# VH-VL binders against q8n945: the designs that were tried, part 5

Target 1, 189 residues: q8n945
Amino acid sequence: MGVSVDVHQVYKYPFEQVVASFLRKYPNPMDKNVISVKIMEEKRDESTGVIYRKRIAICQNVVPEILRKSLSTLVILCWKKVSILKVPNIQLEEESWLNPRERNMAIRSHCLTWTQYASMKEESVFRESMENPNWTEFIQRGRISITGVGFLNCVLETFASTFLRQGAQKGIRIMEMLLKEQCGAPLAE

## First folded at step 5 (VH-VL; framework fv_patritumab)

Design q07
Fold by ESMFold2-Fast, scan of step 5:
Structure q07 (fold): chain C 189 residues (1-189), chain A 119 residues (1-119), chain B 113 residues (1-113)
Amino acid sequence: as target 1 above (189 residues)
Amino acid sequence: QVQLQQWGAGLLKPSETLSLTCAVYGGSFSGYYWSWIRQPPGKGLEWIGEIYHSGSTNYNPSLKSRVTISVETSKNQFSLKLSSVTAADTAVYYCARGYYDLSGYFDLWGRGTLVTVSS
Amino acid sequence: DIEMTQSPDSLAVSLGERATINCRSSQSVLYSSNNKNYLAWYQQNPGQPPKLLIYWASTRESGVPDRFSGSGSGTDFTLTISSLQAEDVAVYYCQQYDSYPLTFGQGTKVEIK
């Protein structure tokens, strides 16, 4: 259903450094589409040490720009008539469960703005790599399904896979830059 | 009821290596950064570095060429080695617990170990 | 490095009176994404290790009397003792934990007038 993209990345940095960089990732000059990230809720389980966070990210709605780059004049003209394309910003809700003792972090996010026409959901895990305890494994699955925009369903589906891949690659580049700046060269073995 | 107990060093000569150990009792060792902080007599506090139970470290750049912090997780202990000491390294050395998460503030401190470097 | 500067270096306050200590950071310690100030305050009595009083600029540590309060944001912070008690005679330090290396202010000595 819809489109999905799976990402598997190994960061050659310890778990603690990777998580710290992730939590400080946005806002970032390399991704001006993310306007703000605010913590709405934060709880610590004293017995396990697990830290739950709920964050809301506000991002620029890039769907109009994606459609403007389309070669189809009809698509460009029609985007003005669809309400999802007129929303200036989109909101993403992120929930995370950080377990510092077991060295893993689970993350779930979904789009709050697109609920009537599209769903965007993302699940991610950071964990200590099985190959090397000083490396961190990152696994992410993004899913986008598009319904209810009529004429534009097939056009948006065409770009959904590219959009997810580009987003993932940009996120990885930002993380690698932050890790190099804060922690030095990657650990090689 | 979590307590930090520290020991080691005492009197050193210039050029020797300082060695201190801190042990955690009555609570979890995992899930926290464990730091070393020093205070020369009558002066302020200087952060030396920190370590996580995995062995991941962050050091003060001013001391990075001389400092090594290590863990012994089976004993809930972490240790500081500072090489090539001089009289400027004379200080009370504290071990302390930092929150891992979004913070590096210290909610639990050892009693301190006075290290004197003199010829 | 972020430099932490406290003022005054020392102050004398009568028992029951208000004591105010200021701390300035050379760079903002407010992280806009979580709207938190990465600033803590410590109390140190002679011969003892520092004791945490305040974290996140204004959150009081468990067991710390309510006469201690923290305020401020960005680069300018204040620790207030609303009614000085004899046991409050100590040196007070601010600390930033926004960026490495972690840094402390030079300390403010509080004495009875």
Scores: ipSAE 0.005, ipTM 0.484, lowest interface PAE 13.8, mean pLDDT 79

Design q09
Fold by ESMFold2-Fast, scan of step 5:
Structure q09 (fold): chain C 189 residues (1-189), chain A 119 residues (1-119), chain B 113 residues (1-113)
Amino acid sequence: as target 1 above (189 residues)
Amino acid sequence: QVQLQQWGAGLLKPSETLSLTCAVYGGSFSGYYWSWIRQPPGKGLEWIGEIYHSGSTNYNPSLKSRVTISVETSKNQFSLKLSSVTAADTAVYYCARDDFLYGSYFDLWGRGTLVTVSS
Amino acid sequence: DIEMTQSPDSLAVSLGERATINCRSSQSVLYSSNNKNYLAWYQQNPGQPPKLLIYWASTRESGVPDRFSGSGSGTDFTLTISSLQAEDVAVYYCQQYDSYPYTFGQGTKVEIK
């Protein structure tokens, strides 16, 4: 089935500030792997106030760099046979449902580039913390599934795990920097 | 410091189309709704409509048939067109920022453009 | 549409005395799920755009003097100026942002007597 990584983070900032920072997160000099983000579709539901947004992100394909760090000549030779590892950029499609009245936002992302041999999906939620209404809870699950590449499955799953973990940590760091720049110090407990 | 600059035609004849533009300087255009609000001389405020940087709009139903708000994201500008004007459209027109994510109250305003419709 | 009604239409208050302005909405602007009142107050000086004073019925905008306070919930709201200063002579507007279209009160003119 593949690899999954779970993240649970509490930002000690109000929901509105966290969501605003998330929407301004990319492009960012702290993460040069994200080249561009474009809004493809946006709609507000009159009855609920929910804002639906579809964005496409273009990111550097970091898989070749990760494979280079494997220190294995055999892995590198095999990688040259898999076309999904050779593309310079990957495209991610993100859908979000922002509910400003209920103070929650659901996000779903998936990779458009790797569809034949691999799938990458992320599901995220920002919501008002039950512990403190001036804090925001962030929950994210990333999943990568790899099929049909024979003996490379194990190798690719190892690198997929690294990719998801490093991506999640970088995302958290960027959010913390943006929140401090825009909103000042975090709110005390 | 974020600033709104607005411009457009000040004098119109009945039946013409009003065209006003607002430009955002010193801050992010993306992530906010941008609104037009008008005020007839000596009267109260009337919200006209709002637009997001994606082009998504919400209009006051009373004006919806005559109003178009558009964005030029590359220039951080948004514009109002109001068709078939009459003397009742004489007002000071303001552009303003609303942070729908936090609430649709208006924390930043342009200086206003007086539009007079007379024959 | 939610109709916003202010009272009084005008009031005259001596310098240093308290000014009270009322705003009533035709239906509740309290959203029970987040327990917030979708109500804002603005100050407008002649020839100038409105300036935000209060949002969420009682939260003071950054830079607004402590003498301004907002109170109320549901349909009845009050803006209070605890000690009127000369620069407070202006027209004040309430605004609801619970539902489209956003609507404003007719305004209350505050003058020095």
Scores: ipSAE 0.007, ipTM 0.441, lowest interface PAE 12.8, mean pLDDT 80

Design q10
Fold by ESMFold2-Fast, scan of step 5:
Structure q10 (fold): chain C 189 residues (1-189), chain A 119 residues (1-119), chain B 113 residues (1-113)
Amino acid sequence: as target 1 above (189 residues)
Amino acid sequence: QVQLQQWGAGLLKPSETLSLTCAVYGGSFSGYYWSWIRQPPGKGLEWIGEIYHSGSTNYNPSLKSRVTISVETSKNQFSLKLSSVTAADTAVYYCARAYFDWLSPFDYWGRGTLVTVSS
Amino acid sequence: DIEMTQSPDSLAVSLGERATINCRSSQSVLYSSNNKNYLAWYQQNPGQPPKLLIYWASTRESGVPDRFSGSGSGTDFTLTISSLQAEDVAVYYCQQYDSYPLTFGQGTKVEIK
C-alpha cells in the first residue's frame, strides 16, 4: 500500500546542460527545504565512461506542516506520537549513473531517516528527447509507503501524494530557472 | 597520443565568413566538449563556443549571433563558422578539448590558425 | 559574466627565485557542494598554444613540474613557481570554468630579471 506519483517533463535544453544544472542545483534559495547536499562517493568506469555518484541530501522535515494545514487538531495530536514527526531533518541518499556516451543519466533516491512505518523512494531518468536531440526528457517516479495507521491511511496517502507532486514540480521549476540563467533561452523547436 | 590538427582560410576581407576545421586523432571524440578559443595578436584568450559529439552547442553570448559550430562525427572533426568578419576578428584561433563531466579545463589544444581580416 | 583579473601584468624574476601571480574572479568559483574551485592555470610559450598546468585551483596536471603550485579559494587565487627556470618564461593565464561563458584573465608575462 501507499502512493506513487509519476512525472514526465521535457527540458528544451541539451542533455549535457541539464545534467550539469542538476548536479549544481543545491543549495538554492528557491528550495529552502534542502539544507545541504554532500558528495559521499564518486567513481568512473574506465571502460564505459559511466560516472557513479552517491550524494546525501539533508532536508527540513515538512511532514508536520503538511499534516497541520489539512487535518484536524485531534488527528494531528494523535500523529505526533509517531517518531517521524519528531525528527527535524530528513536525510535522502541519492545514487546516480551518468552515461555521457549514450546521453542518459539514471538516479535513485531513498529516505534514510524514516522508520519502518514509512518509506520514500524515487527513480529518475534524464535522457535525450526522441522528439529533438537538443531537448532533454525527464521521467521521475516517486513512491511513499505508509503502514500501521489503517484508519488514517486514505488521508495520509492524499498528503503523501501532494508532497511528492509538489516536490517534483518545485524541482522542475528550479531546473528551468537555473537552465535559463546559465544557458540562455530554451532551444524551442 | 591525442592530437588536434586544425586548418582553414587565413586571409579574409571584411563581411566574409571565417571557416575553420579541427580533426581529432589518437583519442575518443565522444565524451568531450570541443571548443574554439581565439587570441588577437598580443592580447588574451576569448572563448568562442563549444560542441559535443551529438551536435549540442554552447556559444559565448557576445558572438552568438555570428557563430556556428558543427560536428562531423564520422571523421572526428568539428568546424567553426564566424560570419560578417571585421578587422576585430583578426586572431589566432585554437581548438581545444574539455572533459564532459561538469565544466572542465582544456587539457589538449590545437596548434592555432592565424586569421587576418583586412581590406 | 565572471570577470577574471590578473596581477601583475608583467613580472621579472631572477633564475631560481620565487614567482607569484595573482588572479581574482568577480564572483566566487567555489562550488560548496563538492568543495571544488572551478579555476585553472595555463602556460603559453611564444608561438605555442596554451598548456594546462593546474585545475581545481591546486591540482597539478600530469607531467607538470612540482615547482608549479596553485592556491586560493572563492575569488582569490595564486599561481606560484617556487624556483624559476629559463623554460618558465611565458605568459600565464587563469581561467574560470564555473559558468558560461568561460572566461580567462588578461595574462601575466613572466620574464627573467
Scores: ipSAE 0.000, ipTM 0.473, lowest interface PAE 14.6, mean pLDDT 80

